VH-VL binders against Small ribosomal subunit protein uS3 (rps3). Designs and how they scored, part 11

Target 1, 230 residues: Small ribosomal subunit protein uS3 (rps3), of Nanoarchaeum equitans (q74mz4)
Amino acid sequence: MASKVIRKFIQNAKLTVFSQEFIRLYLRGANVSKVIIRQTPIVNRVIIYSARPKMISEERKAHLAKLLELKFGLEKPVIEVLPIENPNLDAHVIAERLAMGIERNIRAYRRLAQRYLETIMNAGAIGAEIVIAGRLSGQRGKTWRFKAGNLRKTGTIGQFELDRAFNIAYLKPGVAGIHVTILKPDAEIPDIIEFKSPEEISIEEIEKIDKEIAEKMKKYLETYLLAKQM

## First folded at step 20 (VH-VL; from d3 with light chain D52E)

Design e6
Fold by OpenDDE, look of step 22:
Order: C-alpha cells, then structure tokens, then sequence
Structure e6 (fold): chain C 230 residues (1-230), chain A 122 residues (1-122), chain B 108 residues (1-108)
C-alpha cells in the first residue's frame, strides 16, 4: 500500500513538472517566472507569475485551461495570473529574454549575455551565471560561460538558495540551451568559518567568546607557545 | 578613459626573478578576466597567462607553467605576474590585457597596456 | 596544440581591398579575433567573434570565418592601415589562447 501511494505521488509530481514546463512553453514571450498547480477535490488552480501579465489574455487563459485538461487530465483548471515583483532577479525571466534575444540575432549572444548579467547584478544579485550551450557558430556545438559576482554552487549554500532556470533558443542552425543561475541578495548564506592558527589568535578575540571557552583557549595557547619554544 | 599601465620590467640575469604589475583604471576591474601577453623582439604575440575575475582560476602557457604566477588584487585594481627562474627566451615586451566582460572561458583582448620590457641576459 | 597559420606579408595598393587569412583546422567552428599592431605600439582589437567590430573601429574592417580559413578584410586600404595583423582563438582543449604568426600589411 505504501508503494502504491509513493508511486502515485511520484506520478503526480512528474505530471506537475511537465505541466509547468508546458505552461511556460505555451506562454512563451510572457516571461513566466513561477507556476504553481494546486489540486484540490473542489477545484484545480493554476497560478502563473509573469513579468508581462497583460500578454496573457482571457482567451489565452481559456485555451490553456482546455489544453491542460486534455493533455494532463487537469479537470477544469482555474488560471490565475499574478505579476512579478523584480523580473531582473528572476532566472526564468532572464533566460527567456536571452533566448528570444539570441533568436532575433544569433551573433549577439555574447553582448546579450553580458547585458543581462549587468542587469542581474545591477538589480542587487550577489552573483550570477549564464551558460549557453549549442550551435551558435560553425558546425560544432559549443558552450559559453559567463559569470559575475560571487556565486557559490558548492558547500553549505544549498541548491535551494540559487534561482535556476533553463530555456531553449530555436535557431536556424539548431537549438541552444540557456542556463541562468542567480544568487539573490536576500539569500541566506551561511557564515564562512575561517580557521585561524593559534598564532593568529589575539587575546582580544578570545575575550569576545564565552568565558569558559576563552579560559580553555588561553590555556591551550599558552601550552602551544611553550611547546613551540621547546 | 579605460587604461592599463604595466610596470616592473627591467634587465635580469638568467635564473633570477622579476615581478610585473599592471594598474587598471577607467573600468570595473573585478568584472573582467585579465591576461598577460608577451612579444619577443621582432616576433609575434604569445599568450602567457589568464586569471579569472574573482581570482579563483588561473591558466598558463606551457612555456611558463610552474615558473610564472599570475595574481590580482581587485581592491587595488592591480594585476601581477611573478616570474621565477627566468630564461633568455623570456625576453619580451609584456602586455597586460583585458578579457571580455564576464567571460570565463572564451575570449579576446579588447584593452591593452603599453607594455613593459623584460630582458633576460647574462 | 592548436596552430594558426597566417601569410607573412600582404601588399595592397591604396584604395584597394586587403585580405588577410588565418588558417586552422576547422577554424570555422571557432571564434576568431583580429588585432592590429603598428610599430612600437600595443595591439588593438579590430574584429572579434569572427565578424563583430568594436565601435571605434572603422567599418572598412570586417571579418569572415568558414571551413578552415578566417579572413580579415580591409576595404579602401589607407597608408594608416600598414601594420602587423594577428588572428587569435581560444583553444578549449588546452585552455590556451593561441595567436597566429602575424601578417605584415604593406600599403604601396
């Protein structure tokens, strides 16, 4: 019974992800950031966050609702569109804009990537990365990487603190994948622990810590220094 | 005006060390990868080393690997090249050059310094 | 190691079009950049990413790249265009930047 429940959960999760991607694709150009699908016994709600909500007309909502029902079995979904507070710090918005920009002018991929990184950084991001992978020049697919600020991908800064998005530029010679990563200014970054050698520790620093620990540290330092002289 | 100014060149004996410096002004230094490129007298351009904008990654030409060290101080807008175990073939004008904005892999050099001459001779 | 091959010299009459080639294995798949260097001066970027031009570089300078050859084209050649020209690529396999041997352009 547990296995069936887990399987159903996984299936529903997959369906949700595919539905979200479908919505983003269908509403391409509307700079969709986040899609939330809430299924209740009473009503299915689809909440779409967009930097260009006006591009999503009532007709488009109605059509989208029908498609979601047909393709994903989402019964009579209610579509809600909400604005985004800061589109310049939204990885999905930036990825879509960049993709569409490259589609308009494939030769401008570098300039566009640079410009959007500037935009992200000017918006207050701690760091950002843009990766373009595809056939932009020549016969061979290549990868271009642009990076700004302080982007910590590994360590205690969990994947949860990074805003990540993927989009595709459809080009004459093929397709290009665009990855955007943004570390937002309000991200909770763990404190960096710096290890100091005993020789680098001042008495003033020790006095700032718990008294009991400070006393132990002082004794340790004294012993360390004595040992070093021997 | 965007500018790079090299210093530290001179005449040294083989096996000795020399430190070059490049002062950047007129642009946000910390946004760019920085390079050293050298040119022997009457010869072509040879790339020497690159350091990324944050100093986290460095790459060197095979000819200078393990002998040269590239560093930067973004707070001072300075690029440095520590040259150890110098050889006669290291004799060249050394240029500092700026890479593309935010580029960490591919690139060109859009701003160059005037260069500083390094002569290695016995 | 990736190798770029340039002719050692090219001559052109004033007002005519100069073409400087840069050969490399499948160079058409790479981004080629070009530099002008006049005697006693530092190099100046004239073309980047095969065909792009810095805003301060005249429109007379253009670039192309296909197959095994990249070309810098200088239309309406002037005496002031006399210089050494270098092509350059980034070699992703070795993480190196590679220059061609340089071409001396003479405007006669």
Amino acid sequence: as target 1 above (230 residues)
Amino acid sequence: QMQLVESGGGVVQPGRSLRLSCAASGFTFSKYGMHWVRQAPGKGLEWVAVIWYDGEEKYYADSVKDRFTITRDNSKNTLNLQMNSLRAEDTAVYYCARGPLYDVNHGYFDIWGQGTMVTVSS
Amino acid sequence: SYVLTQPPSVSVAPGQTARITCGGNNIGDEEVHWYQQKPGQAPVLVVYDNYERPSWIPERFSGSNSGNTATLTISRGEAGDEADYYCQVWDSSEYHYVFGGGTKLTVL
Scores: ipSAE 0.857, ipTM 0.938, lowest interface PAE 0.5, mean pLDDT 90
Fold by OpenDDE, fold request of step 25:
Structure e6 (fold): chain C 230 residues (1-230), chain A 122 residues (1-122), chain B 108 residues (1-108)
Amino acid sequence: as target 1 above (230 residues)
Amino acid sequence: QMQLVESGGGVVQPGRSLRLSCAASGFTFSKYGMHWVRQAPGKGLEWVAVIWYDGEEKYYADSVKDRFTITRDNSKNTLNLQMNSLRAEDTAVYYCARGPLYDVNHGYFDIWGQGTMVTVSS
Amino acid sequence: SYVLTQPPSVSVAPGQTARITCGGNNIGDEEVHWYQQKPGQAPVLVVYDNYERPSWIPERFSGSNSGNTATLTISRGEAGDEADYYCQVWDSSEYHYVFGGGTKLTVL
């Protein structure tokens, strides 16, 4: 019984993921950010967040609903399309835009990556990375990495706080994978070390932690202030 | 408007140390990988070292590895090259150069300084 | 280590097209960049990513790359084009940047 339940759970999870990817593919060009599938005994709802909701017509919704039913067994799903607040901080949106941009002009891959990183950073991201892997030039597939800001991929931040997306550019010589990673400004980063000027450092707070360090800091501050007066 | 200005060159004896500096202006320094490239008198260009935009990674040519150290201060828009155990073959004009925006690999050098001359001689 | 090979010199008459080659094993799979260096001056990027040209570089400068040879082409050569030209790639195996030996272009 446990095995059947687990299998069913895995199947449902798998179907959900595949359905989400299918929706993204079907609605390519609509800059889909997030897809939520909610199944209830009364109604199945598919909520699609998009940077271009107007591109998802009622006809497309209806057709998508049928496809979801046919391919994934989602019975009579109701498709809802909602806008997103910050498309320039959305990894999926950026990945899709970049992929499509490269499809239009394969030689512009560097310029486009740079531009979109600028866009992400200007939108307030702490850090971002774009990785392009594929055959953009020559006969051999290569990987191009572009990085901006402060991006940590390891630890708790890497696992839970990063917005990650993957998209594929379909090119004449082949395909290129596009990986976008964004550390959003509202991310909680536990190990951010902020360097304060000596004048901004509370010696009292340091004394609460380590008296020896506090004494050293006092001496340093005195020296610093003397130097500043010179 | 965008410029790199090298300083710190001079004449030194073999085995001595020298520190080069490069001051960047006219662009957001922290967005670019920075390089040192040198050119011996009458010779071609030789890449020396690179430091990533955030200073997290550094790479060196084999000819200078373990002797030279590249560093940067993004708050001061400064690139540095500490050269230790200098040899006669290190004699060259040393250029500071900017890599592509946000690019950590496959890069070119689109902005160059005027260079600073380092002469290692007895 | 990756090696780039350039001819030591190329000569062209004014108004003619100069072609400077850069040879390397499967260089066609790499991004090749080109620099112009005039006497007593720092190098200037003239072509990047095989074919791309900085906006401040004249259209007379173009690049191509295939097989084992990259080529910098300078159409309608002028006296002002006399310089040393260097090709450059990034070697992913060693994380090194590699320059060719340079080519002296003379416009006679």
Scores: ipSAE 0.873, ipTM 0.947, lowest interface PAE 0.5, mean pLDDT 91
Fold by ESMFold2, fold request of step 25:
Structure e6 (fold): chain C 230 residues (1-230), chain A 122 residues (1-122), chain B 108 residues (1-108)
Amino acid sequence: as target 1 above (230 residues)
Amino acid sequence: QMQLVESGGGVVQPGRSLRLSCAASGFTFSKYGMHWVRQAPGKGLEWVAVIWYDGEEKYYADSVKDRFTITRDNSKNTLNLQMNSLRAEDTAVYYCARGPLYDVNHGYFDIWGQGTMVTVSS
Amino acid sequence: SYVLTQPPSVSVAPGQTARITCGGNNIGDEEVHWYQQKPGQAPVLVVYDNYERPSWIPERFSGSNSGNTATLTISRGEAGDEADYYCQVWDSSEYHYVFGGGTKLTVL
């Protein structure tokens, strides 16, 4: 009895992660930060935080809602788009901007990483890290690591928020993974703080729904695991 | 405007110790990994050691690994090299060098000091 | 340890193009950096990441890297270019920074 309830909770959590990543991919370029999916008896609320909320038109919301219901089984989704206060302290926004910048000029990866890390620190971050992994030069996969400030404040985590995001730069030779970590001064901790990781995603479950989405998620997971290990 | 100035070189006997200092100015010292690079008279460049921007990680060339200690003080904008158990082979000009902004695992040296001479002689 | 090989010397006529090579096993997979050291002076970075120039370095300095050879190219060679030139990489397997032996450029 209790085991079956736990299994259903785990399955719903996995589907939530798949839906969140799909939303970020569908809305790429709109600087999407957090995506919160809350299920209630009446409605499933999808709350999308964006640095460019006007890029997410009512037409795009309606199409996205339809896709979430048809492809992911989110019944009666209601999409709400909210602005974010400081995009320069948002790991998802920075990771997307960096990924798209590298796509436009692969040779600029170091300059862009340094520039964004400077932007993060000037915005008030306690510490930050940018990791880029992939084939940016030569034929061998490599890792570039850029750090600023202090990310080692484990004893004071309750007074600070660790914001972590991953994104993919789609390049001719393949993909490059981008991992952004920001430790910021956050006086409030939301009642619901959920940290999801892409290795919890099941490609087989997604393939039952949509093979195109499954292929993109497979690339995401492969790049993420390479970046994590290097 | 940006400067690195080494000091503490001199003539010492084998087995003795020296401490080198490097004073940084004109840039934000705590954003950069810092290095020591040496050059024996009439010879090429040899990397000696690196310390991360925050002092958390340090790496050394095999030739000095058990004898040299690199440290930094970001509040004073100083880099130091403690050189123990000196040998004749350590005779060189020692340069302080700056790594790339924020970069901790790749690098080039974009700013160099004038160097300080260390001579280890019986 | 990773080994970088440079010719001991290279000569160029004034106004002509000098090429200084840096050999290494699969060096085309590495980021190669180049330094100029004039007699009695500290080294100066002239090329980094294979082909990037610091903003204060003139365009006549350029770099390339493929296969087992990286090359520093100095067009319109002049007497002021007489110096020792070093290539350098980062060896990730030992976390070491490796220099080539140096190349003395002369302008005849």
Scores: ipSAE 0.776, ipTM 0.912, lowest interface PAE 0.7, mean pLDDT 85
Fold by ESMFold2, look of step 20:
Structure e6 (fold): chain C 230 residues (1-230), chain A 122 residues (1-122), chain B 108 residues (1-108)
Amino acid sequence: as target 1 above (230 residues)
Amino acid sequence: QMQLVESGGGVVQPGRSLRLSCAASGFTFSKYGMHWVRQAPGKGLEWVAVIWYDGEEKYYADSVKDRFTITRDNSKNTLNLQMNSLRAEDTAVYYCARGPLYDVNHGYFDIWGQGTMVTVSS
Amino acid sequence: SYVLTQPPSVSVAPGQTARITCGGNNIGDEEVHWYQQKPGQAPVLVVYDNYERPSWIPERFSGSNSGNTATLTISRGEAGDEADYYCQVWDSSEYHYVFGGGTKLTVL
């Protein structure tokens, strides 16, 4: 019984990931950030965050909905497209822009990576990394790594969000993988509490001041510890 | 505009120590990996050491490993090279050099200082 | 460690094209960078990433890289081009930066 439930959960998770990948590929160029598929008893909501929502016309939504139903068995999909608040701080948007930029001019890979990293840091990121892996100049696959800021140091828990994305540049000799990692702030620092490092933060003290902030910091710590294990 | 200025060179006896400094100006120092490159009189260029933009990683040529220590202070825009157990073959002009923006793996040296002379002789 | 081989010297007549080679095992797979060094001066980057030129470097400087040979090409050679030229790569296996031995260009 337990084995059957686990197998069904794993199959559904794989189908969800493939559906999200298909949506990103279908909408390539619209700067799709995250795709959320919410399955309810009545409707399957597909929420698409985009930096260019106007490029996803009602006709494209209708066609995509039909494809999701026919090819992925997602019954009665309702597609909603929402704007994103900080495109220059969104790892998926940056990874797609970089991938498409390299496709247009493979020799510009270093300049493009440097420019996007500067854009990320100017948008307020604490740290960022861009990794390009593949065959860009020679016949041997190589890895190029670009880093800015402090990606290893996390400040107050609940003030940071780790945003990761992967994209592919389709090139004549093959493909190049692009990994973008952005450590960004997304929470308020408590007004009366000054912290020097994550290890100095007391969740119990924060809870005395604001329960919402304490809950957010608990989630941040759990995410931080999980990411550290990966 | 962008400038690197080395200092601390001089004449020292074998086995002694010397500390080189490099002052950076005209660019955001903390965005760049920094290098030391040396050139013995009448000889070619030899890479000595690198330190990442944030000081987290350091790498050395085999000829100086365990004798030289590269460090940086991003608050003062300075790069340093502590040279211990100096040998006659360490006699060279020492340049500080800037790596590419944000690049921690591949790269070139686009800004160089004028160098400081280190002579190790008895 | 990775070895880069350059001829010790190259001579070219004024107005002619100079070619300075940098040999290495499968160097066509590497990003090759080139530096010019005039007597008593610090090196100056003239070509990077095999083909790219800093904006202040004249268009007559160019680079190529394939197989086991990278080449710096200086068209319409001038007396002002007389200098030592070095090629350089990053050796990922040792995390080292490797220079060639240098080539003295004489315009005569």
Scores: ipSAE 0.766, ipTM 0.909, lowest interface PAE 0.8, mean pLDDT 84

Design e6
Fold by ESMFold2, fold request of step 25:
Structure e6 (fold): chain C 230 residues (1-230), chain A 122 residues (1-122), chain B 108 residues (1-108)
Amino acid sequence: as target 1 above (230 residues)
Amino acid sequence: QMQLVESGGGVVQPGRSLRLSCAASGFTFSKYGMHWVRQAPGKGLEWVAVIWYDGEEKYYADSVKDRFTITRDNSKNTLNLQMNSLRAEDTAVYYCARGPLYDVNHGYFDIWGQGTMVTVSS
Amino acid sequence: SYVLTQPPSVSVAPGQTARITCGGNNIGDEEVHWYQQKPGQAPVLVVYDNYERPSWIPERFSGSNSGNTATLTISRGEAGDEADYYCQVWDSSEYHYVFGGGTKLTVL
């Protein structure tokens, strides 16, 4: 009895992570930071924090809600979109903006990384790092690392202050992985819902839900793992 | 406006030590990796050493490793090169050079000082 | 470690295009940077990241890089372009910065 209750809890946790990653991929371009899924006796609330909430129209919310119900079994989902207080201190926002900026002009990768790192530090970060990995010029994959401030100030509270994100720039020579790490001056209130590493996403379980999204997630994971090796 | 000014060059005997300094102005020194590059009379450029923006990492050319020490003081906007066990082949003009903003593992040298001459002779 | 090879000298007639080469094994995979050094002066960056130009450098200076050769191109050569030119890369395997031997450009 106890074993079965624990097994069901583990299944729900994996499905929650898959739902969060699905939402983030579906809404690419809207600078989604956090996705919180809360089950209440009345409804299942899906709270999406975005730096560009106007990019998430009511039509897109309705379509997303339908997909979450049909594909993920999330009963009566209610989607709420909230703005981000500090977009320039949000690793997910910065990583997506940098990725899309490089997609528009691959030659600007160094200048864009420098500009975004400056933006992060001007917004009050204690330290930050941007890593770009891939084939930006030539045929060999390479790693560019940009650092500012001090990322060595870590502690129990400091561990909750680290904001990390990964994103992909889709380029004609191939893809480039982008890692952003930001150490903030104040502790952020911990998110109740844990965000899992991309390595822990099961492609096979995603295929049971939606083959198109499974292929996109597979490409995401392949690019992430290749970027890690660089 | 942005400037690097080297000092501390001179004539020394082999086996002796010399300390070079580089004063930076017109830019935020602590955002940049800094380098020393040298040029023997009538010869080409040779990279000598780099120090990261925060001083945490240092790298040296094989020809000077274990004899030279690069340091920086971000509160004084200064870069230093301590040169020990000097040899005749260390005779060169030594340039202070700035790396790219925030970049720690690729780069070019966009700002150079005018150099300071070091002569090692008996 | 990594070696960059440049011709010792290149000559160009005024108004003509000069091309200065920098050879290296698979240099097309590297970011190549170019410096101009006039007599008695410190080097000046003229091209970085293969083909990017600092905003203060005239558009007559351009760069390219493929295969085993990077090239600095100076169109409409002027007497003021007379200088030594160096190519440079970062060698990630040794964490070293490597210069070519230099090329003396004469405008005659």
Scores: ipSAE 0.770, ipTM 0.913, lowest interface PAE 0.7, mean pLDDT 85
Fold by OpenDDE, look of step 24:
Formats: sequence, C-alpha cells, structure tokens
Structure e6 (fold): chain C 230 residues (1-230), chain A 122 residues (1-122), chain B 108 residues (1-108)
Amino acid sequence: as target 1 above (230 residues)
Amino acid sequence: QMQLVESGGGVVQPGRSLRLSCAASGFTFSKYGMHWVRQAPGKGLEWVAVIWYDGEEKYYADSVKDRFTITRDNSKNTLNLQMNSLRAEDTAVYYCARGPLYDVNHGYFDIWGQGTMVTVSS
Amino acid sequence: SYVLTQPPSVSVAPGQTARITCGGNNIGDEEVHWYQQKPGQAPVLVVYDNYERPSWIPERFSGSNSGNTATLTISRGEAGDEADYYCQVWDSSEYHYVFGGGTKLTVL
C-alpha cells in the first residue's frame, strides 16, 4: 500500500515537473518565471507567471490547454497568466534571456553574462552566479563561470533561499546549458555562528543581553582559566 | 580614467621580504579578480598570482607558491602582494592587472598598472 | 604545465600584414588573448577570447584560433605597431595563467 502511494506520488511529481518544463519550452520567449499547476476535481488550473504576459495570447493559451490535455492528461485546463514584480531578480527570466541572447550571437556569451549579472546586482541581489556549459568556443565543451556579490553555496550556512534556474541555448555547433543562481535581497541568511574562545568573550556584553547567561559564562571562564593554569 | 598604480618596489637582499601594493581607481574594484604579473629584465611576461573579487580564492604560480601571498582590501581598493624569501630570480617589474568583470575562469587582463621594479641582489 | 610557443621575431614592411603565431596543444579549444607591449610600457590587451577586440584597439588588429595555432593579425602595419606581442591562455588543469614567450614585431 505504501509502495502504491509512493508510486503515485512520484508519478504525479514527474507529471508536474514535465508539464512545467513543457510549458516553459512552449512559451519560450515569454520569460516564464513560475508555473503552478493545481488539479482539483472541479477544475484544473495552470497559473503562469511571466515577465512578458502580453506575449501569451488567448490563442496560445487555448492551444497550450489542448496540448496539456493531450500530452499530460490535464483535462480542460484553465490557463491564467500573471505578471511578475521584478524580472531582473528572477533566475528563470534571466536564464531565458541569456540563452536567447547567446543564440543570437554566440560570441557575445561573456558580454551577455556580465551584463545580466550587472542587471541582477543592480536590482539589489546579494549575489548571483551564471554558469554556461557547452561549445561556445572551440571543439571542446567548456564551462564558464561568472559570479558577483556574495553567494555562499556550501559550508556551514544552511540552504539559502536561492533562486535557481536552468535553460538551454540551441546553437549551431550544439547546445549550451545555462545555470543562473540569484540570492535575492530579502533572502533569509542564517546567522554565522562563530565560536569564540572563552577568553575572547566579553562578559559585559553578555550582561547587556542576559544576566543569567553572563553569570554562567563568568563561572565557566573561571573554571576554564583554572584548568588552563594546570 | 580607470587606472592601477603599483608601489612598494625597491632593492632587497635575498631572503628578505617586500610588500607591493596596487591602488585601483576609476572602476568598482570589488567586481573584478585582480592579478600580479611580473617581467624580468629583457624577458617575457610571467603570471604570478590571482585573487578573486571576494578574496575567497587565490592561485599562485609554482615559482612563487608558499613564498608570496596575494591579498586585497575592497574597502580601500587595494591589492597587495607579500613577497617572502625573495630570490634573485624574483627580480622583475611587477604589474598589477585587472581580470574580466565577474569572470572566475578563462580570464584575460584588460587594465594594467605602470609596474614597480623589484630588484633582489646581494 | 601548458606551454605556448611564439616565434622570437617577425618582420613586416610598412603597409603589409603581420601575422604572429601562438602554438599550443589543442589551443583551438582555448580562449587566447593577445597583448602588445612597447618598450618601457605596460602591456596592452589587443585581442581577447580569440577574436574579440577592445573598442579602443584599431580594427587592423584581429585574432584567429584553430587547431594548434592561434594567430594575431595586424593589417596595414605601421611603425607604431613595433612592439613585443604576447599570447596568453588560462590553464584550467593547474589554475594558472600562461603567457607565450613573446614575439618582437619589427616594421621595416
């Protein structure tokens, strides 16, 4: 029973992901940020967030609905298109723009990456990264990394609320993968815990915060110092 | 108006230390990787070290590894090179150079300082 | 370590085209950058990413890269082009930046 439930869950998850990717591909150029699919017994809703909602015409919506029904079994989906607040801080939007830019001029990959990083940073991002992997120069596939601001991906810092997106540039010599990561200004960054030696701890500062903790620290420090002398 | 100005060069004896500094102006220093490149008299260019924009990553040429330390202060727009255990072969004009904007690999040097001469002689 | 090989010298008559080569194993797969250095001066970037040119560099300067050879081409050579030219790549295997030995261009 558990296995069946898990399978169904996986299947639904896959369906959702594939349908979302399909929608992004179908609406390429419309700078789709987010796709939400809500299935209810009454109605299936597809909510599309876009930086260019006007590019998604009623005809395109209707056609998309039919395709979703045909390919993914989404019965008579209602498609809603909503604008996004800040496209310059949206990883999906930036990834798509960059991909399309490189498609227009493959040699401009560096300049474009730099420009979009500037755009992201000017929009108030704490940090951003663009990774391009593919055959942009030469015969061998290579990876280019561009990074701005403070972007900590690894270490003691918990999983940041990073906005991540992947897009593909379709080029004559092949394809290039584009990864965009943005740390938004409103992201909650976990506090970095630095361990100070007992000797480095100001008891006076602690007393300002919590007297009880200060007293405990005082006792600890005394003990620590005694132990150090031994 | 973008410029790099090196300082700190001079004549030192082998085994001694010297600290070079590079002052950057006319651009947002904190957005660029910075490099030291040196040129011995009558010789070619040799890359020495790089420090990324945030100071988190540093790389050195094998010839200077463990002897030289590259640092930067983004608040002061300064690049530094601490040179320890200097050798005669370290004699060169030392240039600070700017890497590409936001680039962390496959880089070039688009802005150069005038260089500062370091002479290591007994 | 990655090695870049340049001819020690190249001579060209005024108005003619100079070609300076930079050899390296599969250099065509790398981004090659070129620098001009005049006597007593710091190097100046003249070509980057194989083919790109800074906006302040004349169109006479161009780059190409294929196979095992990158080439800096200077069309309509002028006396002012007399300088040392260096090619440069980034070596991802060792995280080093590598320069060629330099080529002295003489305009006769």
Scores: ipSAE 0.858, ipTM 0.940, lowest interface PAE 0.5, mean pLDDT 91
Fold by OpenDDE, look of step 20:
Structure e6 (fold): chain C 230 residues (1-230), chain A 122 residues (1-122), chain B 108 residues (1-108)
Amino acid sequence: as target 1 above (230 residues)
Amino acid sequence: QMQLVESGGGVVQPGRSLRLSCAASGFTFSKYGMHWVRQAPGKGLEWVAVIWYDGEEKYYADSVKDRFTITRDNSKNTLNLQMNSLRAEDTAVYYCARGPLYDVNHGYFDIWGQGTMVTVSS
Amino acid sequence: SYVLTQPPSVSVAPGQTARITCGGNNIGDEEVHWYQQKPGQAPVLVVYDNYERPSWIPERFSGSNSGNTATLTISRGEAGDEADYYCQVWDSSEYHYVFGGGTKLTVL
């Protein structure tokens, strides 16, 4: 029984994810940020957050509702479209804009990535990263990485929430994957302990905090340097 | 006006150390990877080292690895190159150069300083 | 290590088109950048990402890259174009930046 329930749960989860991706693809160009599907015994609701809600007409909503019913078994879904407050801090919006920009001009991939990172940072982000992978120059697939601000590695960031998104640019020579990561200004960053090498430690700063610890560190540094010379 | 100004060059004996500095102005220094490139008299350009915008990553040419150290201070808009165990073959004009905005790969150099001469001679 | 090969010198008459080549194994798959250096001066970026120009560089300068050869083309050559020209790539395998040997352009 547990296995059946788990399977059903997994299936439902997969269906939800696939439905969300389908909605994003169907509404490409509307800068969809988030899709929430709420299923109740009374009504199925699909809430779509968009930076361009006016691009999603009533006709498109109606057609989308039919497609969701046919493809995913979502019975007579009610589609609601809501605006987003900060599109420039939304990884999905940026990823889509960048993808479409590259599609219009493949040679502008660097300039576009730089511009959008500026946009993100100017919007108040702590840090951001854009990764483009594909055949933008030449015959071989390559990866371009652009970084701005303070984006710590996932292993050191703890459980704070990064905004991440993936999109695809459809190009004549092939496809390019676009990854966008944004650390928003309101993100709660846990206190991270950074380990410095003994050589990078300011003894003067430690003396301001605790003189006993500073003395111990001095002795440690001396020992460390002696060992390094051996 | 965007500008890079190198300093610290001079004449030194083999085995000695020298520290070069590059002062940046006219742009947001902390957004760019920074490089050292050198040119021996009458020779071509040779890349020396790079440091990323946040100072977390550094890479060196094989010819200077373990002898040179690149550092930066974003609060002072300064790039530095500590050169230890200098050799005659290190004699060159040393340029500081700016990499592409936010780029951590596939870089070029769009802004150059005028260079500072380092001569290693006995 | 990745190696870039340039001819040591190229000559062109005034008003004619100069072509400077940069050879490398599968260089067509790389982003090639070009620099101009006049005597006693620092290098100046003239072409980047194979074909892009900085806004302050004249349209007479253009770049192409295919196969094993990248080319810097200077149309309507002028005396002021006399300089050393260097091609450059980023080597992802070694995390190094590589320059060609340089080409001396003479306009006579």
Scores: ipSAE 0.859, ipTM 0.940, lowest interface PAE 0.5, mean pLDDT 91
Fold by ESMFold2, fold request of step 25:
Structure e6 (fold): chain C 230 residues (1-230), chain A 122 residues (1-122), chain B 108 residues (1-108)
Amino acid sequence: as target 1 above (230 residues)
Amino acid sequence: QMQLVESGGGVVQPGRSLRLSCAASGFTFSKYGMHWVRQAPGKGLEWVAVIWYDGEEKYYADSVKDRFTITRDNSKNTLNLQMNSLRAEDTAVYYCARGPLYDVNHGYFDIWGQGTMVTVSS
Amino acid sequence: SYVLTQPPSVSVAPGQTARITCGGNNIGDEEVHWYQQKPGQAPVLVVYDNYERPSWIPERFSGSNSGNTATLTISRGEAGDEADYYCQVWDSSEYHYVFGGGTKLTVL
């Protein structure tokens, strides 16, 4: 009985993450920031924050809703699109803009990264980092790293919020990954339909129920704690 | 408008120390990684050291590692090179040089100072 | 450590095109930068990222990079182009910056 409860929790978390990433991919170009899924007894509300809400037509919302129900099993999805306050401090928006800019002109990758980093800092960020990884020149994949301000303040959780995003530039030689990290002061954390800290999960209790699940959860927690050290 | 000015060069005996300074003006110093590059008389360019924009990371050429220390003071727009245990082969013109904006790897040097001469001789 | 090889000297007649090479193992995978140094002066960046030119550098200066050779090309060579030219890369394995030995360009 306890094993069934734990399996359901894990499956719900996977479904939510996959649904959010699918929505970002489906709506590429609309500068989608955060996606919040709120569950109610009547409907599942899908709240999509975008810097370009006009790009998300009613036809696209209807098609997306059907895909979420059929492929992800999200019952009775209702899609709402809201604008965002400051696109220049949003890691997802910056990562998408940079990715699309590099797709238009591969040679501009350095200038674009520098300009977006300056845009982020001028918008009030404490610190920021842009990492571009892939084949932008030559045959070998490489990593370009651009940094501004102070990201080491991430250890002060109660005063700062870390916004992190990934996007892909689709290029003729292959793909390039783009990682954007922005440290903001006193930002409100978006409402989360389901939120539970990985530190609150007891591996010992899970192991008494299912050793295979305990090993997978242990690896997840180790990855989370390692990322927290950064 | 943008300028780097080195100072502190001179003639010293082997085994002694010398401190070089580089004053930056006309740009936001704290946005750039900074470098020292040297050139022995009649010879080519040799990179010496780099310090990141925030001072958190430093890297040195093998020929100077453990003897030289690169530092910066972003409040005063200055770059420094502490040169200990000097050897005759350290005789060179020392340039300070600016790396690309925000870039912490894959760098080039777009602004150079005029250089300061260090001569190590008995 | 990574090694960059340049010819010690190159000569060109006035008005002709000069080509200065920088050899390195798989240098076509690197971002190559070029500097001009006139006697008694500090180096000046003339090409970066293989083929990009600072805005103050004449378009007569251009760069290319493929295979094991990067090339700096100076069209319509002038007496004012006489200088030493250095190529440079970043060596990520050691976090070192590497210069070529330099090439003296003579315009006769």
Scores: ipSAE 0.773, ipTM 0.910, lowest interface PAE 0.8, mean pLDDT 84

